# VHH binders against Rho GTPase-activating protein gacR (gacR), part 1

Scores and structures below are computed, not measured.

Target 1, 191 residues: Rho GTPase-activating protein gacR (gacR), of Dictyostelium discoideum (Social amoeba) (q54xt6r319to509)
Amino acid sequence: MALSTITEREKSDIPMIIDKSIQFLLLEENITQEGIFRVSPNQKQLTDLKNNVNAGYITTLDGIDDAHLISSFVKAFLREMPIPLFTFDLYHSLVDCVINEEKYDCDKIKISNAIVLVLQKLPKPNFLLAKSLISLLWKISTKSSQNKMTTSNLAVTVAPNVLYPKLLDIRSLTNANATIEFIISNFNNIF
Positions, changes and structure headers below are counted from each chain's first letter, unless a header gives other numbers; antibody chains are not in Kabat numbers.
ipSAE, averaged over its two directions, is called F for ESMFold2-Fast, E for ESMFold2 and O for OpenDDE. V2 adds 0.75 times the mean of E and O to 0.25 times the DockQ between the complexes of E and O.
Where letters were taken out, [cut] stands.
The coordinates of atoms that the task and the answers printed are left out; those that the model quotes come from them. Centres of patches stay.

## First folded at step 1 (VHH)

Design b1 (framework vhh_brivekimig_d4)
Fold by ESMFold2-Fast, scan of step 1:
Structure b1 (fold): chain B 191 residues (1-191), chain A 118 residues (1-118)
Amino acid sequence: as target 1 above (191 residues)
Amino acid sequence: EVQLVESGGGVVQPGGSLRLSCAASGFTFSSYAMSWVRQAPGKGPEWVSSISGSGGSTLYADSVKGRFTISRDNSKNTLYLQMNSLRPEDTALYYCTKGYDELYSDYSSQGTLVTVSS
């Protein structure tokens, strides 16, 4: 289901279950969990959660107290979107801001400004979800001494689910990882 | 082959209005988001506005919010940009693009020139 269909149906800025998931992960007891977004949950629990959310049986996270389950649920939701969060249309524009950094004097502020211009082209639901997601990932990275998840670690686990081209080439994964790592690291300059 | 033909540009005084049109062919128009991008003399391309395939969602650059309105007529395969309260800094060649990405848009068009001067 397209993001705009979900948010229009719910009359929300981002899908409510994903908003609740992000808020849950921002709690101190969850954001400090070692390997958050890296550690795999019980696969049956993840499948059951996804199926129950899709069936409408679960609209809240009441009774769920597992950061690894909820972070994996967020990744699965992003991966299963029909069009990646950052879209196919913006893939090359975003990647080129980071990979061709010489165009911006390798200046992170200039690169961040170029990325801002590209991100403003996203559909509003995609922009708002991206802002919430990157905010969460940046906050997780500020706790890396406790949770062991640096911006690089987070990019490796998340980038393949949110930023990829229609036709994969040999550098697609490394380019996506570098791009998302930059966006996380420069959250305060971009959002 | 994707073909995009822009029209509607011209010379206007500050505070004036213009309506740009983009005739699209070579793809299923209603299935794709469309954008307007401009390039001022001596500057790089600047994204102006985008509209989803259905027309249900629109986005605008901060510099044009409240002044420009993007719209589309899927029955005519035509994209529009209504420009009001024009300023000298709006002077540019205006291009329509398939999708959101100005760097990799599937267009080879000439654009339409908008000049805002007294």
Scores: ipSAE 0.000, ipTM 0.095, lowest interface PAE 19.7, mean pLDDT 82

Design b2 (framework vhh_brivekimig_d4)
Fold by ESMFold2-Fast, scan of step 1:
Structure b2 (fold): chain B 191 residues (1-191), chain A 118 residues (1-118)
Amino acid sequence: as target 1 above (191 residues)
Amino acid sequence: EVQLVESGGGVVQPGGSLRLSCAASGFTFSDYGMSWVRQAPGKGPEWVSSISGSGGSTLYADSVKGRFTISRDNSKNTLYLQMNSLRPEDTALYYCARGEYWDLSDYSSQGTLVTVSS
């Protein structure tokens, strides 16, 4: 389902179940889980959760106490969007900000400012979900001593689900990973 | 193979009513929320209404709230849309779609045409 259709239906800024998932993952007991966003959950539990949410049977995360299940659920939602979170239209513009860093004197503030201009072109639901997602990933990275998930580790697991072109080329994955890693690391300068 | 077959469209005058049906096959109907989506001539697709797998919750676009009623019969694998107080702006090709978060793009290419004219 298109992101805008879900947010219009729910009269929300971002899908309510995804917002609840992000809030769940921000809890201290969950954000410190080793391998958060990397460790695979029980696949039947993930499939059951996806089906129950898609059927409207589950609207809250009450009774769920598994950070790996919920982080994987968030990744599945992002992966299965018809258009990636950062959109096909902005893929090359975003990637070029990071790959051509010399255009900005390799200055993180200048590169961040260039990214801000590109992100302002996102539809409102995409921008708001991206901000919430990157905020979560940045906070996870600040606890990497406990959870073992650096900005690089998070980019490797998340980037393929949110930033990809219509036609995959030999460097698509590497470029997406580098771009998302930069955005996570510079969250405070971008959002 | 998932199949969704819409029916019940037609030509009606403003203020009239129509009841759309969608016959589903190829999946366990009660395991999925269902939606109605419409596409007016020259415009992109617009979400109209959704219903949970159990039928216990329903949602409507503001433009149709109070006029349209979505319902389902899980024993017959059929989704319905009762459309009352129809307006010219309701003229569109109506599609049924599986899912509330996933699969909404996997709807029938045929649809059922609703024309509201005087």
Scores: ipSAE 0.015, ipTM 0.380, lowest interface PAE 6.4, mean pLDDT 86

Design b3 (framework vhh_brivekimig_d4)
Fold by ESMFold2-Fast, scan of step 1:
Structure b3 (fold): chain B 191 residues (1-191), chain A 119 residues (1-119)
Amino acid sequence: as target 1 above (191 residues)
Amino acid sequence: EVQLVESGGGVVQPGGSLRLSCAASGFTFSSYAMSWVRQAPGKGPEWVSSISYSGGSTLYADSVKGRFTISRDNSKNTLYLQMNSLRPEDTALYYCAKDFEGYLEYDYSSQGTLVTVSS
């Protein structure tokens, strides 16, 4: 199901189940879990959760207390979108901001402003979900002494699910990781 | 004070071409990204295309991709939109907009330039 179809149906800015998942992960007891977004959950529980959400049987996270399950659910939702969160159309423009940093004098503020220009062209639901996601990832990285998840670690686990081109090249994974790492690290300058 | 003056609009037949120009003054043109935004009669504004401060990066709305080309000449403080294969649905008032790096808001010219594609 397309992102805009979900948000229009729900009359929401981002899919309600994803918003609830992000709020759950922001709780102190969950955001400090070691390996959050990296540690795999019980696969049957993840499959069951995905199937129940897709069938409309689950609309809340009542009775779920596993941060690794919910973070993996968020990754699965992003990975299974028909078009990546940052879209195919903006992939090369977004990656170019980070990989060709000399265009911007290697200045983090100028690079951040160039990224904002690209992100402005996202459909509204994609922009709002990206903002919420990156906000969560930035917050997780501020607690890396407890959870062991740096901006680099978060980019490695999340980037392949949200930023990839239609035609893969040899550096696609590395470029996506570097780009998402920059966006997380510079959240306050970008969003 | 930001001043943007659009020109180049007119009446053209379907399949025709037009080149729009925007003369900018009142700010350091080479330091800002620029955009084209259009508004068809009875509709809200629709973003068409953007170009980075250096001209090294361009973006297009899906509705115009492959048909329109945005470009700039920083030595002349001028923004361009080359419009090819024009369609009746491209009929609109076209605005040149200064993009604030880091923001979603645009400064519009008050006048725009009218493009009418007659079928």
Scores: ipSAE 0.000, ipTM 0.094, lowest interface PAE 21.2, mean pLDDT 82

Design b4 (framework vhh_brivekimig_d4; at its last look DockQ between E and O 0.01; V2 from the best seeds 0.00; counts 0 for: pae E 18.9 > 2, unsure alone 62.4 < 65, placed apart)
Fold by ESMFold2, look of step 2:
Formats: structure tokens, C-alpha cells, sequence
Structure b4 (fold): chain B 191 residues (1-191), chain A 120 residues (1-120)
């Protein structure tokens, strides 16, 4: 189901279950969890969580205290959206800001400003979810001494679920990883 | 060479209106989408609105939707932004840009900017 349809139905800025998932993951005990977003959960538990969410119009995270399960659920939600979070239309625009850094004199502020302009073209639900997700990932990266998740590690695990072209490009994964890594690292300049 | 020259900025009271114009030359105007962008002092650039080359499709940032109207006159190579119900937070340097969203979402040319100040 398209993100805009979910947010309109729920009369909210972000799908409720994803917003609750991100807020749960923002807790100190979860952002310090080793391998968060990287370690696989019990697959049956993930399947059951997905089934429970799909069966109900309202769901909660009550009784779930497993950050690896919830982070994997977030990735699965993002991957299964029919249009990726950053959309097909903006894929090349975002990637170009980061990959063609010489266009911006290799200046992170200029690159960040270019990204800001591209992200403003996102549908509002996509922008707000992206802001919330990247805020979480940035927060996790500030705790990398404990959780072992650098911006690079987070980008590798998350980017394939949120930033990819409609038609495969041989460099698509590398470009997406680099772009998401930059966005996480420069969260404060972009959002 | 691509040239974009805007006008219409100034000082206005909250709730007032201004109309910005952007005269374009040096390219086939109706073949390009155009955008208005603004930048408040000390802030990054903020996209305001875009319009397709034909003028048939428009987009607005949520912060200005319902208050601002983008338009173009392709016979005069001119882009416009009608700004109504202005607020102090609309204070910024406004500039027009040739929008390449169909390729990479880049602005390959922009104007020097005109200052809009909304002050009671």
C-alpha cells in the first residue's frame, strides 16, 4: 500500500506502526544495542510480527523488547513499499549530489544544500518518514563505540531498502550506500 | 548564455502580498521546468515551488501551499510567484532557477535573488 494512502487513512504524518517502531528504537537501551539494524532476528518472529500487523488496522509493540526484531521489521516495511522511500523519480538526483562531489567543490555544506533541495521534492509523507528514519540512524551512529554501527555499516544495511532505481544500474548499490552514508553523517546539515 | 533576472522583492507587513517575476533569456524557456527557491539568513536553501515547461503541472512546498501561486508566461519568457498572506518566516532571499528534475533534480542556473522582508 502506498505511503500516502496509509498516512491519509490514519490522519497522521507517519504510519502509526512505523512511528512507534522508530520511537521504540530511539530509546537509549536500543540505540546502544550491538549490531542494531544489522543482526537478523528470529525469522519466525519477524514473519509473525508482519502477519499481526497485516491482520489489524491498529497494532502495538506491546510485549516486544527485541531491537533486532523491530529494526528488521522497519527494514521489511521499507523494502516492501511499492515505491521506495526516496522514490524512483529522485534516485538519480540524490545520488548525483553525492557521487559528483566535484560539482560542489567537494564541499560537504554545498553537497548538503543540494540534497536539501532534492529532498523538498519528496511527497510530504516520504519526507517526514525519511527525516525520522535518518534521525534514528544518525543517533545510532553517535553510539558506534558501543553498538558497533558506523554510518557506513548502517548505510550498507539500510540503503538497499530505501534508495534504488526503477531499472537496475550496475553501480546502484554502491551509489545508494554512499548516498545514504552521506545523508546520515550530515543529518544536522540536511534536516 | 542562460540568464535569469528576478524582480518584485521588498518589505511588506504580515498578511500582505508580493508578486515576484523572473525574466529568462538564453535558452528555450518553454522546454524547461522552473522553480522558486528561497534562503533565509543562516539557513540552507528551501525549495518553494516548481512549474512544468508547459505550465500544466505545479508543485508547492507545504509551508507555502494555498498562499503562493507559481505561473509562467511562455510568450514573454517570464516566471512568476504570487505570494499572498505573507508571514515573518517567509523573509528570505528568493531566486528563480531552471529545474532539471527530469534528469537529476538539479538547478543548473539560478538568478541573483531578490530580498523579501516580512516585518510588522
Amino acid sequence: as target 1 above (191 residues)
Amino acid sequence: EVQLVESGGGVVQPGGSLRLSCAASGFTFDSYAMSWVRQAPGKGPEWVSSISGSGGDTLYADSVKGRFTISRDNSKNTLYLQMNSLRPEDTALYYCARDLEYSYGEFDSSSQGTLVTVSS
Scores: ipSAE 0.000, ipTM 0.169, lowest interface PAE 18.9, mean pLDDT 82
Fold by OpenDDE, look of step 2:
Structure b4 (fold): chain B 191 residues (1-191), chain A 120 residues (1-120)
Amino acid sequence: as target 1 above (191 residues)
Amino acid sequence: EVQLVESGGGVVQPGGSLRLSCAASGFTFDSYAMSWVRQAPGKGPEWVSSISGSGGDTLYADSVKGRFTISRDNSKNTLYLQMNSLRPEDTALYYCARDLEYSYGEFDSSSQGTLVTVSS
């Protein structure tokens, strides 16, 4: 199901379950968890959660107190969307801003501004979810001394789930990682 | 302290096979995806393969797909790479890395790697 379909149906800016997940992950006890977004949860629990959410049996995260499970759920949700969060169409444009940073004199502000222009082309639900997600990741990175998740680590874990082309290769993955890392690091200048 | 120790490298002829092992310690092994990366002389690191914590999901670089098989034994905290139909271009120092789910693992520069040489 497309992101826009979900948000339209729910009459929400972003999918409610994802919003709740993000809010959960923002809690101090969770955001400081070592390896958040990196550590694999119990696979059966993840599968069960996914199935139950998809089936409509679970609409809240009540009773779930596992940051690794929830973060993995978020990644899975994003990856399983028919279109990546940043869309296929904008992949090259976004990546180009970062990979070819010399075009902007390697100036982070100029690069950020270029990214902003690209992001304006996102559908509204995508933009809002991206903003929320990247905000979370930025905040997580500020706790890297505790959770050991730097912007680089977070980019590697999340980029493959949100920024990829239709034809994925090693280069594409590497470029996506760099791009998402930049976006996380420069969240305040981009969003 | 996270420790990864690679082994199993050697010299083989083209078309030959090798099985690499990576002994992991210092972390909950089955909670992390694992990856193999390699670095050929004069080249940068190249991602080879990844496997999820449970072993249920595997990824391969196009250059090794169909020839290499990544696996793990969580009871032994060991990662494996079965390499078949080896080619000269597979010559490299092979590293294992604690990976991130469905992505490249972080290359640990502290790892010594295991050398694979494919030569006639």
Scores: ipSAE 0.007, ipTM 0.275, lowest interface PAE 9.6, mean pLDDT 89
Fold by ESMFold2-Fast, scan of step 1:
Structure b4 (fold): chain B 191 residues (1-191), chain A 120 residues (1-120)
Amino acid sequence: as target 1 above (191 residues)
Amino acid sequence: EVQLVESGGGVVQPGGSLRLSCAASGFTFDSYAMSWVRQAPGKGPEWVSSISGSGGDTLYADSVKGRFTISRDNSKNTLYLQMNSLRPEDTALYYCARDLEYSYGEFDSSSQGTLVTVSS
C-alpha cells in the first residue's frame, strides 16, 4: 500500500506499526545489539510477521523481543513500498547534493542546507517517516562502539531500500549509499 | 577494509548467457557465506542466490532456479554467478554481498555492482 493510504486510514503521522518498531529499536537493550540492521533474523519469523501485519492481525509488538527481527521488518516494509521513501521524483536532486559537493564548496553545512530544500518537497508522510528513520539510524551510529554499526554500515544496509532511480545506472548503489550516509551523519543539520 | 568488485555484466539477447565475478578482499573469504543480489529498474533489491563459506551449500530464488549457478573459488577469493537462459526480467544491477548469516536474505554489501541488460 502507498504510505499516504496507510497514514490516512490510521489517522497517524507515521504507520503505527513502524512507529512502534522504531520505538522498540530505540530501547537500550535493542539499540546496542551487535549488527543491528545487518544481522539476519529467522526467515520464517520475518515472513510470518510481515503477513500478520498485512492481514491486520498484529497491531503491537507484544511478545516480540528480537531486535534483528524488528529491524529487518522495518527494512522489508521500506523495500516493499510502491515508491521508495525518498521518491523517484527527488532521487537525482538528492543525490546531486552529495555527489556534486563542489557546488557547495565541499561544506557539510551548505550541503545539508541543499538537502533540506530537496526534502521539503517530499510528501508529508514521507518526510515524517524519513525523519524518524534517520533519527533512529543516527542514534544507532552513536553507539557503534557497542553495536559495531557505523553510519557507513547503516547506509549500506538501508540505502538501497529507500533511495533508487527509475532507470538503472551502475553508480546507483554507490550514489544511494553515499547520500544516505551523509544524511545520517548530518542528521542534526538536516532534520 | 572490506572490498567487493563485480565484473562480467553487459548487454545480451534473450536466451543468452553471462558469467559474473566478484573479487573480494579485506576479510577471510572462506569464513563467510556470499550472495548475489540484484536491483531491477524502479524496484528495491531482490536476493538472487547464496553460497556457504565452504561452497557445500547453495540457495536460489525461485525466479532463477535451474537457470543460474552460484560458485566460488576460495583460493582466488572470487565469487561467480553463471547466468543461462537469460530473460528480459533479469535486467538489473547485480552486486555481491557478504552474508552475515547464511540463508536469511540480509546482507552487508560494499560494492558498486555490474549492469546486466537483456534486450534485443
Scores: ipSAE 0.196, ipTM 0.631, lowest interface PAE 4.9, mean pLDDT 87
ESMFold2 (binder alone), look of step 2: mean pLDDT 78; pTM 0.785

Design b5 (framework vhh_brivekimig_d4; at its last look DockQ between E and O 0.01; V2 from the best seeds 0.00; counts 0 for: pae E 19.3 > 2, placed apart)
Fold by ESMFold2, look of step 2:
Structure b5 (fold): chain B 191 residues (1-191), chain A 122 residues (1-122)
Amino acid sequence: as target 1 above (191 residues)
Amino acid sequence: EVQLVESGGGVVQPGGSLRLSCAASGFTFSSYDMSWVRQAPGKGPEWVSSINSGGGSTLYADSVKGRFTISRDNSKNTLYLQMNSLRPEDTALYYCATDYYEGSGDLWMDVSSQGTLVTVSS
């Protein structure tokens, strides 16, 4: 179901289950968790969680304290959306800002300003979810001495779920990783 | 060794003003972007403002736009934050950050620094 339909139905800016997932992961004990967003959870638990959420049985995450389960659930939710978080329409515009850095004299502030202009074209639900997600990933990266998750590591595991073209190839994966890494690293300049 | 030392915090009433300073050493200050980050007690870090190496480009969090002004003096290796119209929600430890270390675009805060505490209360 489209993100805008969910947010309209729930009368909220971000899908309730994803907003609660991100807020849970923002807790200090979770942002310092080694391998957050990278370590696989128990796969039966993930499958059960996805099925219960899809069936409407679970509308909150009460009683779940496993950060690896919740982070994997967030990635799965994002990947299974029919249109990716950053949309198909903006894929090339976003990637071009980062990959074609000589266009901006390799100046991170100029590149960030270009990205801001592209992100203004996102539907509001997509923009707000992206801000919330990237804020979480940035905060995780500031604790990389404890959790071992750099901006590069986070981009590799998260980018395939949020930034991809309609026609995937190997170059699109590499470009998406580099683009999401830049956006995480420059969260403060972009959002 | 890169060192960032914050100062200028204090207790102020709502609507008041403070000016923070960050003294930088151990690297070529004028070559790197600088930022202010704040951390309220018991909360995670929150970005406040950034300024590019030359001082010509500035960015602000929505919550501080129009009230805070970031600036730098490259001849003194010093970053500043002028804070006006302060609100209780601005209460936090304030740190400066740099993108000096590897991981282009990453912000680094001096974890050995205590930051500078801003308390906004009646």
Scores: ipSAE 0.000, ipTM 0.154, lowest interface PAE 19.3, mean pLDDT 82
Fold by OpenDDE, look of step 2:
Structure b5 (fold): chain B 191 residues (1-191), chain A 122 residues (1-122)
Amino acid sequence: as target 1 above (191 residues)
Amino acid sequence: EVQLVESGGGVVQPGGSLRLSCAASGFTFSSYDMSWVRQAPGKGPEWVSSINSGGGSTLYADSVKGRFTISRDNSKNTLYLQMNSLRPEDTALYYCATDYYEGSGDLWMDVSSQGTLVTVSS
């Protein structure tokens, strides 16, 4: 289901379950978990959670106290959308800002401004969810001494789920990783 | 910092064998499911094999089933891929990855390393 369809049906800015997931992950006891967004949860539990959410049996995350499960759920949700969070259309534009940083004198502010202009083309739900997600990832990175998740690590684990072209290859993955890492690192200048 | 470093690649003749290694550092290795993926020249990434955190469960792509064996030594923070009966079509850059997912015909990976090149040629 498309993101816009979900948000329209729910009359929410972002999918409610994802919002709740992000809020859960922002908790101190969760944001400091080693390997958050990277450690694999029990696959059956993840499958069950996904199925239950899709079936409407789970509308809250009450009773779930597993940061790895929830973070994996978020990734899965994003990955399973028909269009990536940053959309197919904006992939090259976003990546170009970072990969060709010389266009902007390798100035982080200029690059950030360029990214801002690209992000303005996102549908509102995508933008809001991206802002929320990247904010979470930025905050996680500030706890890297505890959770071992640097901006680089987070980018590697999350980028494939939110920023990819229609035709996937290793190069596109690498470029996406770099781009998401930049966006996380420069969250305050971009959002 | 989480790091994955692949090694063991090289040039072999068809029917030959190689053993790849992936050295992990910067995280609790034993908590992670691990996978091998490969990228052949001119092709998209392909999932090869996965192993759960405890090593008790393994999964293989049909293309390598019966020829490749994935294993891990959690005490050494190392992932392995024993490749036997190698074929030219196995030629690829091989990566190890954490939290790899394959489903619904889509491949999703988090690769943070440079990979190790395997070339199978007569």
Scores: ipSAE 0.013, ipTM 0.323, lowest interface PAE 7.8, mean pLDDT 89
Fold by ESMFold2-Fast, scan of step 1:
Structure b5 (fold): chain B 191 residues (1-191), chain A 122 residues (1-122)
Amino acid sequence: as target 1 above (191 residues)
Amino acid sequence: EVQLVESGGGVVQPGGSLRLSCAASGFTFSSYDMSWVRQAPGKGPEWVSSINSGGGSTLYADSVKGRFTISRDNSKNTLYLQMNSLRPEDTALYYCATDYYEGSGDLWMDVSSQGTLVTVSS
């Protein structure tokens, strides 16, 4: 299902189960888990969770207390979207803001302002989900001394699932990682 | 110039094996963590595996854990992916990639690659 179809049906800004997942991961006990977003959960538990959510049996995370399961569930949801979160149409515009940073006097405010203009072209559900996701990833990175997940580590695990062109190549992967890393690092200037 | 060239793809029956290679040049390969990423037709990219610069630490996606083995030969500037017990759902274009360097300076790799196609079919 399209993201807008889900949010219209639920009368919500972002899919309710994803909002609950993000809220759960923001708890201090979960955000400090070593390898959050990198460590694989129990595969059967992830498959069961995905199937139960898709079947409409689960609308809350009651009884679930596993940060690796919930972070992997969030990644799976993003990966399985028909169109990447940041869309195909905006890939080149967004990446272009970052890949020439070394020729831009490393002016992070000017680059952040350029990114804001691109992100304003996102459909509202995509923008709101992106804001919530990047906020979570930025918060996780502030605790990298405990969780060992730097902005670079988070970008590597998340970027390929949210930002990619129709024809994927190694340049696209490298550029997506760099772009998402910049957006995480500059969350307060962009959102 | 920085280059990454994948090879080793092909058509194989379910349960078969393939070994992918990625030849790197134009940079100090031994200083970079490396990854394999795949994209199946009509689906988003899926990270498959990563290996650190020295080869002592590896990570795998749940979908391939126990079946795939990532390795590297720093003397040959080559990354490998040994794929065993292949399944139809492993059908995809496979790409090798480097991680962003966080040192005292930024390093972006501007290389293009078409990947290598793996088809698992009867």
Scores: ipSAE 0.012, ipTM 0.241, lowest interface PAE 8.2, mean pLDDT 81
ESMFold2 (binder alone), look of step 2: mean pLDDT 81; pTM 0.806

Design b6 (framework vhh_brivekimig_d4)
Fold by ESMFold2-Fast, scan of step 1:
Structure b6 (fold): chain B 191 residues (1-191), chain A 119 residues (1-119)
Amino acid sequence: as target 1 above (191 residues)
Amino acid sequence: EVQLVESGGGVVQPGGSLRLSCAASGFTFSDYWMSWVRQAPGKGPEWVSSISGSGGSTLYADSVKGRFTISRDNSKNTLYLQMNSLRPEDTALYYCAKEPLYDSGYDYSSQGTLVTVSS
């Protein structure tokens, strides 16, 4: 189901179940979990959660107390979107801001400003979900001494699910990882 | 090498009009979407408007829709922004930008042209 269809139906800025998932993951006991977004959950529980949410049977996280399950659920939701979160149309523009950093004098502020211009072209639901997601990932990275998840570690696990081109190139994963790592690290300059 | 030179900025009263120009060189102008981007003092950049290479498609930020008109003259390699019904909030440094195309980043001028709307 398209992101805009979900938010229109719910009269929400981002899908309610995803918003609740992000708020759950921001709790101190969850944000400090070692390997958050990296550790695989019980596969049966993840499949059941996805199926029940898709069927409309689950609208809350009542009875769920597993950060690895909820972070994996968020990744699965993003991966299963018909169009990646950052869209196909903006892939090259966004990646080029980071891989061609010398074009911006290798200045993080200038690169961040270029990224902001690209992100302003995202559909509103995509922009709002991206902002919420990157905010979460940045906050997790501030606890990396406890959770062992640096901005680089988070980019490796998340980037392939949110940023990829229509025609995959051998460098697509590396480019996506570098781009998302930059956006997480420079959250304060971009959002 | 891509070169973009803006002109046409100035001081105008609220409700007034200004026409910005951007002279482009160093690339095949008609092949690229072109944009206007602005930056108000102390704020980050804000995308204003874009026009396709042929001029057949235009896009506008909600804040300027109905007031600003983007156009281009491919025979002169020039981009224009007609700004009508100007407001104090339109005060900013305005930049001309060549939009990215496969494996190329945003190209925009470092100079810009200053638009000040005040009485």
Scores: ipSAE 0.000, ipTM 0.190, lowest interface PAE 16.8, mean pLDDT 83

Design b7 (framework vhh_brivekimig_d4)
Fold by ESMFold2-Fast, scan of step 1:
Structure b7 (fold): chain B 191 residues (1-191), chain A 120 residues (1-120)
Amino acid sequence: as target 1 above (191 residues)
Amino acid sequence: EVQLVESGGGVVQPGGSLRLSCAASGFTFRSYAMSWVRQAPGKGPEWVSSISGSGGSTLYADSVKGRFTISRDNSKNTLYLQMNSLRPEDTALYYCARGKYSYLTSFDYSSQGTLVTVSS
């Protein structure tokens, strides 16, 4: 289901279950979990959660107390979107900002400015979800001494689920990782 | 209720400077790109400058590049436009506008406007 269909149906800025998931992960006991977004959860629990959410049986996270389950659920939701969060149309424009850094004098502010101009072309639901997601990932990275998840670790686990072209190759993964790592690291300059 | 209240307009001679301010309320200011738009007498609106929510990115119309500087103070919910080396053709009613999240040159709310007159 398209992201705009969900947010229009719910009359929300981002899908409510994802907003609740992000809020859950921001709790101190969850954001400090070692390997958050990297550690695999119990696969049966993840499959059950996904199926129950898709069927409409679960609309809250009441009774769930597992950061690895919820972070994996967020990744699965993002991966299963019909069009990636950052869209197919903007893939090359976003990646170009980072892989051609010399075009911007290797200046993080100039590169961030270029990225902002590309992100301004996102549909509103995609922009709002991207902002919430990157904010969460940036906050997780500030706790890396405890959770062991640096911006590069988070990019490797999350980028393949949110930024990819229609035709995948090895360079696509590396480029997506570098781009998302840059966006996380420069959250305050981009959002 | 979204409110955008401007101040700082006035009369200035060519080569002079003015600083416009726009006080925002009724929304999470840092979450929105903000723009300055102007309208000269008898002409349609012309986009002047935009700034991202964080202040990290700015964009300027060719006619004002190098002369105008857009900035914001998210702690005070205030947008600014520093106008230097003013020219008679900068004479216009200036509006601050709230950008749609995904568009730097599209807006959904604007102020009442403040008059800037550049005369010899």
Scores: ipSAE 0.000, ipTM 0.105, lowest interface PAE 22.0, mean pLDDT 84

